VH-VL binders against Calcium homeostasis endoplasmic reticulum protein (CHERP). Designs and how they scored, part 31

Target 1, 141 residues: Calcium homeostasis endoplasmic reticulum protein (CHERP), of Homo sapiens (Human) (q8iwx8r149to289)
Amino acid sequence: ETQLDMNEFDNLLQPIIDTCTKDAISAGKNWMFSNAKSPPHCELMAGHLRNRITADGAHFELRLHLIYLINDVLHHCQRKQARELLAALQKVVVPIYCTSFLAVEEDKQQKIARLLQLWEKNGYFDDSIIQQLQSPALGLG
Short names: E, the ipSAE of ESMFold2; O, the ipSAE of OpenDDE; V2, 0.75 times the mean of E and O plus 0.25 times the DockQ between their complexes.

## First folded at step 17 (VH-VL; framework fv_ozuriftamab)

Design z89 (from z83 with heavy chain G59R; at its last look DockQ between E and O 0.90; V2 from the best seeds 0.86)
Fold by ESMFold2, look of step 17:
Structure z89 (fold): chain C 141 residues (1-141), chain A 121 residues (1-121), chain B 106 residues (1-106)
Amino acid sequence: as target 1 above (141 residues)
Amino acid sequence: EVQLVQSGAEVKKPGESLRISCKGSGYTFTSYYIHWVRQAPGQGLEWMGGINPSGGTTRYNQKFKGRVTISADKSISTAYLQWSSLKASDTAMYYCARDFWEGYEEYFDYWGQGTLVTVSS
Amino acid sequence: AIQLTQSPSSLSASVGDRVTITCSATEQVNYLYWYLQKPGQSPQLLIYDASNRATGVPDRFSGSGSGTDFTLKISRVEAEDVGVYYCLQWDDYPLTFGQGTKVEIK
């Protein structure tokens, strides 16, 4: 029950990484909701995304496109009141965001920072998490 | 320059069929959903549905499902809205709109000029 | 479906007035938009994600709000601002517009 088909997950992530269409993101999101069977399952999915995004040598496109997936999942967690999947993502969002923000130049940082403003407005994270996201170097410390 | 050009105004009788068109230019047509929005005379805007021209995936407002067909011909960068049997209540201005999407930003960024459909006996 | 109710339904303002339009949703909305339809024209985007001005939109237009309550403000209305203003939600399908707010400039 704490096992997930990570090959299947990666097969859905690859089109998101490569082309990042609305349909590709929807397929990845639907897979995550279908497999959000328990808190450990949710933590496995969230941890996998963290590992892919924070890996040394991960390109900006991979990081950004998978963050777009996370954004869509956060929205639907809130709409569906999927508290366990939301909580799992909340546990990993700081390293995900902060690593991605710090890895790029100012122009690309603006795109990531606008996403944080959206997350703040939409109420996905408590004040403690938001403060860490707003201070990326401290958030990774 | 991105442009959506719709077919001309139509005057029809109840029970007749009709297909109106929306031709996209100045961009990669298959990269964006096209949506249809209606506006009855003196009324507000109402979303009818949309299509991904890449692959033809459609989504309908349930209110219009079974009443209209949304399709596209990507070889000529054109989306269509079609009725098999018009009613007088279908009298409206019909707009197509391009669905701009980039990760967490999504909105209708370009609109067609509108097609006035008048259905009267 | 998420319903959006705008207030007021119509208003008349003088050039230079501050105009405030509200949009109330039946449930939380994360993705709220404002469109303007000028007389005889197609709608055009003013504000996306509640508060971000679209390219080319003058800074006299501002949006605010979250949750179920949203506001569009025109700090100093101009004659060109005449038309019908619509809010739109993109949180869930079907996409829904508010009923519109007709703004006349005296």
Scores: ipSAE 0.790, ipTM 0.913, lowest interface PAE 0.9, mean pLDDT 93
Fold by OpenDDE, look of step 17:
Structure z89 (fold): chain C 141 residues (1-141), chain A 121 residues (1-121), chain B 106 residues (1-106)
Amino acid sequence: as target 1 above (141 residues)
Amino acid sequence: EVQLVQSGAEVKKPGESLRISCKGSGYTFTSYYIHWVRQAPGQGLEWMGGINPSGGTTRYNQKFKGRVTISADKSISTAYLQWSSLKASDTAMYYCARDFWEGYEEYFDYWGQGTLVTVSS
Amino acid sequence: AIQLTQSPSSLSASVGDRVTITCSATEQVNYLYWYLQKPGQSPQLLIYDASNRATGVPDRFSGSGSGTDFTLKISRVEAEDVGVYYCLQWDDYPLTFGQGTKVEIK
């Protein structure tokens, strides 16, 4: 099995972080799907995003922009029946969301909370995950 | 104020070529996709395609792919829709629309006034 | 392509009436929009993401729904609400519109 190039992934994530353009998000998404060849690869990508987003000192825009990527990937997973990648993201979404939510003030929390509303509406996650996302303080506990 | 101003009405014959334009103002043109939507007389809206003026990435509705070309000149904040050979069925109102995108939000927020294209022998 | 079917295709209401328009999709849609095209005008955004009113849209307009079934409601229709309403999906390309619902005032 071919090892994923996380440097290549990071090279795609950087424009997302810095510019947050639709094309940058799309490029990141496409790369993830192109490399979602096995459950371990999916978990590696998801874990990498988690690590980047939840890292100490990560600024809000980094977290938000990468969550935009995750949101787009979740949508695409649902449409394309990409169960393995979706499963991998489900394993990391709670720390990603909760850390990002708790790290900012109320005005920015509202922007993140809108994503939860979308995720609930779209049915990306089971009820247990949604429950954890609804209580960020407990989600990290 | 954000505005999309389209070129004037066109009267053409089948087989002729045509390019219509959509000029954006009041915003950073390269920061937003521009899409084209047509509306045949008395009919509904139909998405034709869109372009990122920054880089020129273009997406087409396959229904129109090969028959129309979407392009942009960012130096004059203008997007184009062109035909190499018009058909009578191309008779329609053509709208350009700005694609607002911010993360999980995306929609057409501003529209041009429309360009009426009439193709008849 | 995702197909959107609106119901009804046309309706006539009196000022003050409640109006309901539905949009049904052939598959799940996460990003559904409602546009209004008033006579002789370009389309304008009413609702984004199924239930959010666009800036400047009166509160008599409301959107709801998820999955494959969506609804636009006008609680008290006014004369200025005359036009053709379209649903739009942005889940997949090609983007597709409903066939439209023509709203007239008696």
Scores: ipSAE 0.905, ipTM 0.955, lowest interface PAE 0.6, mean pLDDT 96
ESMFold2 (binder alone), look of step 17: mean pLDDT 94; pTM 0.954

Design z90 (from z83 with heavy chain E105Q; at its last look DockQ between E and O 0.93; V2 from the best seeds 0.85)
Fold by ESMFold2, look of step 17:
Structure z90 (fold): chain C 141 residues (1-141), chain A 121 residues (1-121), chain B 106 residues (1-106)
Amino acid sequence: as target 1 above (141 residues)
Amino acid sequence: EVQLVQSGAEVKKPGESLRISCKGSGYTFTSYYIHWVRQAPGQGLEWMGGINPSGGTTGYNQKFKGRVTISADKSISTAYLQWSSLKASDTAMYYCARDFWEGYQEYFDYWGQGTLVTVSS
Amino acid sequence: AIQLTQSPSSLSASVGDRVTITCSATEQVNYLYWYLQKPGQSPQLLIYDASNRATGVPDRFSGSGSGTDFTLKISRVEAEDVGVYYCLQWDDYPLTFGQGTKVEIK
């Protein structure tokens, strides 16, 4: 039985959504690593982020700030070789990115697209995932 | 215009205490970490640690932990680097630097002019 | 701690020369920077995220590389490019600099 305190997770996500400071991001990341005890735990955390970000009516700032959290977690997964958490995030990144990209006009789209350039350079995702991220309408198909 | 202005050069003897300062202006001081970077004479740059002036959270390079204290007074937009007991090996130029952070990008965007600390017998 | 090794340690160039400086890391670095410290001055940012020029940095400066191997190039060096060049990693604390590359102009 996979059990995570999602109220605690949401309490850490709220400061990231509201003000998105470096310290708030770090607190959310640290919680995720402390709770990444098994592949199902990692998938539950990643799925929760996907659900929050892709919800109809989610504001752009919520989406962007939680994507910043995901970016920090991806970086540290690679450094710590936390393969299960990385794999869980890889499974949800396409709907997260593509929904967020398509929900805004070109100016904000460019801000999100800069993250994709970073993710490609850093090697967080295979070519199949990168291709879907580069074609957001097809990626949501 | 963003500026970091450091206190003046210091000449000290081993065993003396010292606090040097870094005053930020032209921006919201509490919105940016301040870091301290050391450069011994003729040597390279070495990161010492940093502080979030908003809440006072600090981080240290283990090499300097217990040797220096990093602090800030946000009411006067000033960060500090302090020794309780200087050694001759503390002779160096000390820079403060502002930590620009935006979601995933982070770098030192502004530097103080440096404070030369000379510790000699 | 991630260690950065620069090559060469020093060089002497004439105005107009092409200069190449390398930075090798002991492990993968995602956030690599280049700083220039001109004589008697504080360091200044040249390149962030391996290849992006900072505001006001001339086009003759370029950065490249990923993983563990990074390069800074000056396509045609000018007299004002004299100083010590440092790479910096921000992947993990403690932050670490390369040992520096001193560039002199003859």
Scores: ipSAE 0.767, ipTM 0.903, lowest interface PAE 1.0, mean pLDDT 93
Fold by OpenDDE, look of step 17:
Structure z90 (fold): chain C 141 residues (1-141), chain A 121 residues (1-121), chain B 106 residues (1-106)
Amino acid sequence: as target 1 above (141 residues)
Amino acid sequence: EVQLVQSGAEVKKPGESLRISCKGSGYTFTSYYIHWVRQAPGQGLEWMGGINPSGGTTGYNQKFKGRVTISADKSISTAYLQWSSLKASDTAMYYCARDFWEGYQEYFDYWGQGTLVTVSS
Amino acid sequence: AIQLTQSPSSLSASVGDRVTITCSATEQVNYLYWYLQKPGQSPQLLIYDASNRATGVPDRFSGSGSGTDFTLKISRVEAEDVGVYYCLQWDDYPLTFGQGTKVEIK
C-alpha cells in the first residue's frame, strides 16, 4: 500500500491556516479525496487533522480554519457517498470540536457552535456523537 | 459601500461577438469570486459560471461551457462575460454577483444592476 | 444537477396576509437560500442557510426546512414584498435556482 505524503498534506493545510480562502479549502479537500484510497489512509488523514487541531498551543484560527476544511469534507463525503473518509472523520470530530471549543472565550465558542448546528441539521453524525459535541466538557472525559 | 456596476444594454445580431463588464468597488476585488447569472425574458434565474479574480480560475455551467468566456482584469476590478458568436437565444438580462464566502457560509450578497442583451436579426 | 421546484408558481395576497412558499429539491440540500427580485430590480438575498435572515431583512420573513423540503414564510405581506422569490442551492455545481414564485398584492 502506497504511503501518504503527510508533508504534502501539511503544505496544503498551511494556506488554509494562514489565509482560509475558498480555494485553499478546496485544494485541501481535493487532496484528501484523491488520497482516500483505503480505510487506513482515511484514518491517517483524519488523525493528522486531529493532532494538528488539538495540539497544545494551537491558536484559534488554526483550529477554526481546519474545522472549516473538515466541514467541507463532511459535506463532500455525504454527496459522494465517501463512507470510509466520513467514518474516519467521525472518529476524531469529538476531540477536535471539544478541544477547540473549550480553549477559547464565549465569543469564539459561538463560531464553533454554529458548526455544530450545521452538522446536526445536515446529519453528518449519529446521535451519540452529537450528544458528545453538545457537551464539550464531558466530550473530552 | 460595495457596488457592482455593469456595462450598458447591448443590441446585437446573431453571429456577432460581445463582451459585457462588471466593475466592483468598495471592497477588495481579488478577495471574492464573481459569478454571472442569466435571466431570459420572462424566465427565472440561471447560473452561468464564476471566476476567482485573484488567479483567474473559472467554473462554468456545462450548459454554457464553450459558448461563453468569463474573465477578469483585477487591475481595474472588472469581470467580463463574452461571446464569440451570439445567438438569438442569448437574449436575456445578465447579472454579475459577488460570492461571499466565509468558512461554512457562502452566498451571493451583492448583485450588479444587470445588462440587457438583445440578439435579433 | 440538483433541481429545485417551488410552489406555488404565483400567488396574489392582500396586505397583511400570511404567505407561504415552498421549495422542493430532488436530493438532500444543506445550503439553501432565498432571494427576492423586485420588479425591475436585481435579486437580493433574504435568507441564507435555510433559516437565517440576511442583514436588513424584516422579521416578517422566515425560512425553515431541511433535507429536501424548504419553506419561506411572510407573516404579514406588505406592498414592498411584491416580486419573484427564488430558492437557490449551493450544495453542488452547477448552482441551481427554483423556477420562481411571483407574489402580487391585490
Scores: ipSAE 0.889, ipTM 0.950, lowest interface PAE 0.6, mean pLDDT 96
ESMFold2 (binder alone), look of step 17: mean pLDDT 94; pTM 0.951

Design z91 (from z82 with heavy chain T57S; at its last look DockQ between E and O 0.91; V2 from the best seeds 0.86)
Fold by ESMFold2, look of step 17:
Structure z91 (fold): chain C 141 residues (1-141), chain A 121 residues (1-121), chain B 106 residues (1-106)
Amino acid sequence: as target 1 above (141 residues)
Amino acid sequence: EVQLVQSGAEVKKPGESLRISCKGSGYTFTSYYIHWVRQAPGQGLEWMGAINPSGGSTGYNQKFKGRVTISADKSISTAYLQWSSLKASDTAMYYCARDFWEGYEEYFDYWGQGTLVTVSS
Amino acid sequence: AIQLTQSPSSLSASVGDRVTITCSATEQVNYLYWYLQKPGQSPQLLIYDASNRATGVPDRFSGSGSGTDFTLKISRVEAEDVGVYYCQQWDDYPLTFGQGTKVEIK
């Protein structure tokens, strides 16, 4: 059965949420790669991030900082060819991005939209996912 | 105004020790990595390594590991590059650079003026 | 380590010319940068993430490319653009630079 120490995960996520340093991001990323032992493990980690980011009442900085973690993990998945973790993140990225984009004003939306341009350039997602991200209201419904 | 001010030019002989400095001002020194980049005469840029001044953790290009020591004194907002025994091949311009990081953006946003190190008899 | 190869190694341009510099990587690079080192100066950032101009960089500078092949263009070169241009990657450590492209103005 699939088990992950979610208390340990949350202990690493909290500094990312609070201060979001490069070292905090790296620690969260390293934990995720160390625990990416099977497809169900990867799905649990990705689902946890989705649940935290899309929760009602999650503030913008929490969403943004955890999306920064996801961005770093996507890059390293590509470099390490970590197919299962990448696939798990691909399954949750639409609600994560679209919820965060729709929750903010135009200025902050521009910051989120620039990240989408980076994701498209780097080839993390297929065209179907990219199209959903480009139309956030359709991506959620 | 953010500034990185490096120590002055050095003329040394092979076998001598040397420490050069990079003082940061106008920002919170411990919030940014400092990198060292070398440029031998007539040559291109070469990354040497970096330090997080907050905790002192370092990373090195394997080419220079064991040849130099990167350190910092956060009480005076200063990073250091140090040799215990210089070689003639260490003759170069040495730059420090500040590592700006914000989520999905990272780049060297400020550079020191460079320190010329000449190692000859 | 990821190697970056620039082309050409040097060029001479007249004011108003279009200048094109290429950077080829030995593997995919997601985070590519361009710098200008003017004579007697420290390097200065021009472009980050392949195509984003750094603050204060004139719009005659543009970057493009993805994967292993990247391009820096100067649409109309000016006398102040003289110096050595470097590409640099931040995908993996050690960080590496291209060998440089020296741009002279006739």
Scores: ipSAE 0.809, ipTM 0.914, lowest interface PAE 0.9, mean pLDDT 94
Fold by OpenDDE, look of step 17:
Structure z91 (fold): chain C 141 residues (1-141), chain A 121 residues (1-121), chain B 106 residues (1-106)
Amino acid sequence: as target 1 above (141 residues)
Amino acid sequence: EVQLVQSGAEVKKPGESLRISCKGSGYTFTSYYIHWVRQAPGQGLEWMGAINPSGGSTGYNQKFKGRVTISADKSISTAYLQWSSLKASDTAMYYCARDFWEGYEEYFDYWGQGTLVTVSS
Amino acid sequence: AIQLTQSPSSLSASVGDRVTITCSATEQVNYLYWYLQKPGQSPQLLIYDASNRATGVPDRFSGSGSGTDFTLKISRVEAEDVGVYYCQQWDDYPLTFGQGTKVEIK
């Protein structure tokens, strides 16, 4: 099994972080799907996103923009029945969401909370995950 | 104020070429996709395609692919829809629309006034 | 392509009446929009993401639904609400619209 080039992944993440354009998000998404060849690869990508987003000192914009990528990937997973990648993202979404939510003030929390509403509506996650996302302070416990 | 202003009505014959325009103002033109939507007489809305004015990348509805070309001149904040050879079935109102995108939010927030294209022998 | 079917195709209401329009999709839709095209005008956004009112849209308009079934409601229709209403999906390309619902006032 071939090893993922995580530097290549980071090179795609950087324009997402810096500019947050639709095309940048699409490029990142396409890369993830092209490299979602096995459960370990999916978990590696998901874990990498978690590590970048939850890193100490990460700016809100970095976290938000990468969460936008995750949102787009979740949508695409649902449409394309990409179960393995979806499962990998489900394993990391709680720390990603909770860390990002708790790290900012109320006005920015609202932006993240709206995303949770979208995720609930779209049915990306099971009830147990949704319950954790609804209580960010407890979700990290 | 954000505005999309389209070129005037066109009356053409089958086989003729045509290019209609959509000029954006009041915002950074290269920051938003421009879409084209047509409406045949008495019919509903039909998505034709879109362009990213920043890089010029385009996407088309397969129904129109090969028959129309979407382009943009960012120096004058203008998007174009053109035909090399019009058909009578191309008779319709054509709208351009701005694609608002911000993360998980996306929608057509502004529309041009429309360009009526009539193709008849 | 994702197909959207609206119901009814047309309706006539009196000022102050409640109006309900439905939109049914051939598959799950996460990003559903409602537009109004008033006579002689361009379409204008009413609802985005199924239930969010666009800026400037009166609160008498409301959207609901998920999955394959969506609804637009006008609690108290006014004369200015006359036109054709369209649902639209942005889940997959090509983008598609419902066939439209014509709303007239008696």
Scores: ipSAE 0.899, ipTM 0.952, lowest interface PAE 0.6, mean pLDDT 96
ESMFold2 (binder alone), look of step 17: mean pLDDT 94; pTM 0.951
ESMFold2, look of step 19: ipSAE 0.801; ipTM 0.909
ESMFold2 (binder alone), look of step 19: mean pLDDT 94; pTM 0.950
OpenDDE, look of step 19: ipSAE 0.892; ipTM 0.950

Design z92 (from z82 with heavy chain F100Y; at its last fold request DockQ between E and O 0.91; V2 from the best seeds 0.88)
Fold by OpenDDE, fold request of step 20:
Structure z92 (fold): chain C 141 residues (1-141), chain A 121 residues (1-121), chain B 106 residues (1-106)
Amino acid sequence: as target 1 above (141 residues)
Amino acid sequence: EVQLVQSGAEVKKPGESLRISCKGSGYTFTSYYIHWVRQAPGQGLEWMGAINPSGGTTGYNQKFKGRVTISADKSISTAYLQWSSLKASDTAMYYCARDYWEGYEEYFDYWGQGTLVTVSS
Amino acid sequence: AIQLTQSPSSLSASVGDRVTITCSATEQVNYLYWYLQKPGQSPQLLIYDASNRATGVPDRFSGSGSGTDFTLKISRVEAEDVGVYYCQQWDDYPLTFGQGTKVEIK
């Protein structure tokens, strides 16, 4: 099995982080789907996003913009029935969300919280995950 | 104030070419997609396509692909919808709409006033 | 393409009445919008993401629903609410609209 080029992934993530445009998000999404060839690859991508988002010192904008990517990928996983990629993201969403939520001021938490409402409505995650996301402090425990 | 101002009404014959315009003001034109939506007389709304004025990337409803061209001139903050050969069935009100996007939030927040295109023999 | 079907196609209400419009999708829709097109005007956004009121939209308008079934409610319809209401999805291209619901005031 061919290894993913994570540098290539990072090169796509950087514009998302810096500019946060629809096109940048789309490019990142398309790359992820094109490389979702196996469960290990899906997990590698998801894990990489988790690592970038939850890294100490990561700025709110970085976290938020990459979460936007995740949101877009989740939507398309549901539409395309991309079960493996969806599953991989489901495994990392709790630390991603909770870390991002807890790392910012209350006024910015609202922006992240609104996303949770969307995720609940759209049914991206099971109840166990949703419960963890609803209690960020406990979600990291 | 954000505004989308469209060109005036058009009366054309079948087979003629036409280009209508949508000029944006009050915002950074290249930061927002522009969409075109048509409405035949007494009918509902139909999405035709969109353009990213930054770079000119376009997307089309397959129904209209090949018959219409969406373009933009960012130097004058203007988007265009054009036909090389109009049909009577192209008679409709044409709206441009701004695509607001911020991550998980996206919607048409501003619309042009519409351009009525009448195609008849 | 995702098809959206509204119900009813038209209705007549008295000022102060409660109005309910539904929108049904052929498949799951995550991004559902409601627009009002007043007579002789361009469409204007009322609701985004099924339940969020756009800026400036009176609180008498409310949206709800998920999956394939969505609802727009006007708690107390006013004369200025006359027009055609459209639901719209942004889950997949091409973007599609419902056929519209014409609301008139008696």
Scores: ipSAE 0.918, ipTM 0.958, lowest interface PAE 0.5, mean pLDDT 96
Fold by ESMFold2, fold request of step 20:
Structure z92 (fold): chain C 141 residues (1-141), chain A 121 residues (1-121), chain B 106 residues (1-106)
Amino acid sequence: as target 1 above (141 residues)
Amino acid sequence: EVQLVQSGAEVKKPGESLRISCKGSGYTFTSYYIHWVRQAPGQGLEWMGAINPSGGTTGYNQKFKGRVTISADKSISTAYLQWSSLKASDTAMYYCARDYWEGYEEYFDYWGQGTLVTVSS
Amino acid sequence: AIQLTQSPSSLSASVGDRVTITCSATEQVNYLYWYLQKPGQSPQLLIYDASNRATGVPDRFSGSGSGTDFTLKISRVEAEDVGVYYCQQWDDYPLTFGQGTKVEIK
């Protein structure tokens, strides 16, 4: 049965949202890998992050800092060959990125766009997903 | 202006102890990891380890684990590299470097001037 | 540990020459850096994340590559570009550097 302690997850996410230190990111990432026991577990974690980031009224810092967590998790999924967690994140990355990109002014959009360049170089997503990320209004459908 | 100022050159004999320092100024010392990098004479750069001065958490290159101790005194914004018993092979230039991290960008943005340690009988 | 091998180990160039230095990794590297250590100085960051120039670095320096193969280029070397160039990875601990490439100006 796919059960996760979402209160524990949120308790680790809050320091990432508030201060976003390297250690806070690492703690959140470690929790996600420790709980990535099956595809449904991975999908629950990824869906939770998508829901938090795309929620109406989410502040930019919340969105950006949780995207930083996702970036670190993507890197480690590739290094550890954690295919199921990677696949779960791939299913939610378009709404996560596109909502965050469209919610900010030009200056912050460039910072988010630079992250997409990094994701493309590192090979986390196929061409179809990358094309959707590059066209945010179309990516949201 | 951000600065990392290291202690002066040292000449020591094998078996002696030594502590060298790296003092940070112009920034919030506890907000950044400090790394130590060594360079033996005429050789390349080698990462030794790092410390988070906020809580004192350390990480070591396994090659140096047990040979050196990395510590910090946040009250005086200073990181340390320490040997309990030096060897001739410890002869090198030692650098401290500040770990800048912001989300998906990370790099050594400031380096100390280096401390030359010479260990000879 | 991820090992980085630079080529060439040394080179001699004339002012205005194009210089190319390569860095080969034993496994995929997502976070690759280039440094210059001028004679008697601490290392200085040139390139982060394979291709991004650090602040204040002249645009004659460029980095490229992904996966296991990376390149640093100096389009037109200047006298102040002498020193030893190092690549470095931050994908996994221990952090590792290449063995260095010594660049001399004739």
Scores: ipSAE 0.820, ipTM 0.917, lowest interface PAE 0.8, mean pLDDT 94
ESMFold2, look of step 17: ipSAE 0.819; ipTM 0.918
ESMFold2 (binder alone), look of step 17: mean pLDDT 93; pTM 0.947
OpenDDE, look of step 17: ipSAE 0.902; ipTM 0.952
ESMFold2, look of step 18: ipSAE 0.819; ipTM 0.914
ESMFold2 (binder alone), look of step 18: mean pLDDT 94; pTM 0.944
OpenDDE, look of step 18: ipSAE 0.904; ipTM 0.953
ESMFold2, fold request of step 20: ipSAE 0.814, 0.808; ipTM 0.914, 0.916
ESMFold2 (binder alone), fold request of step 20: mean pLDDT 94, 94, 94; pTM 0.952, 0.948, 0.952
OpenDDE, fold request of step 20: ipSAE 0.914, 0.912; ipTM 0.956, 0.956

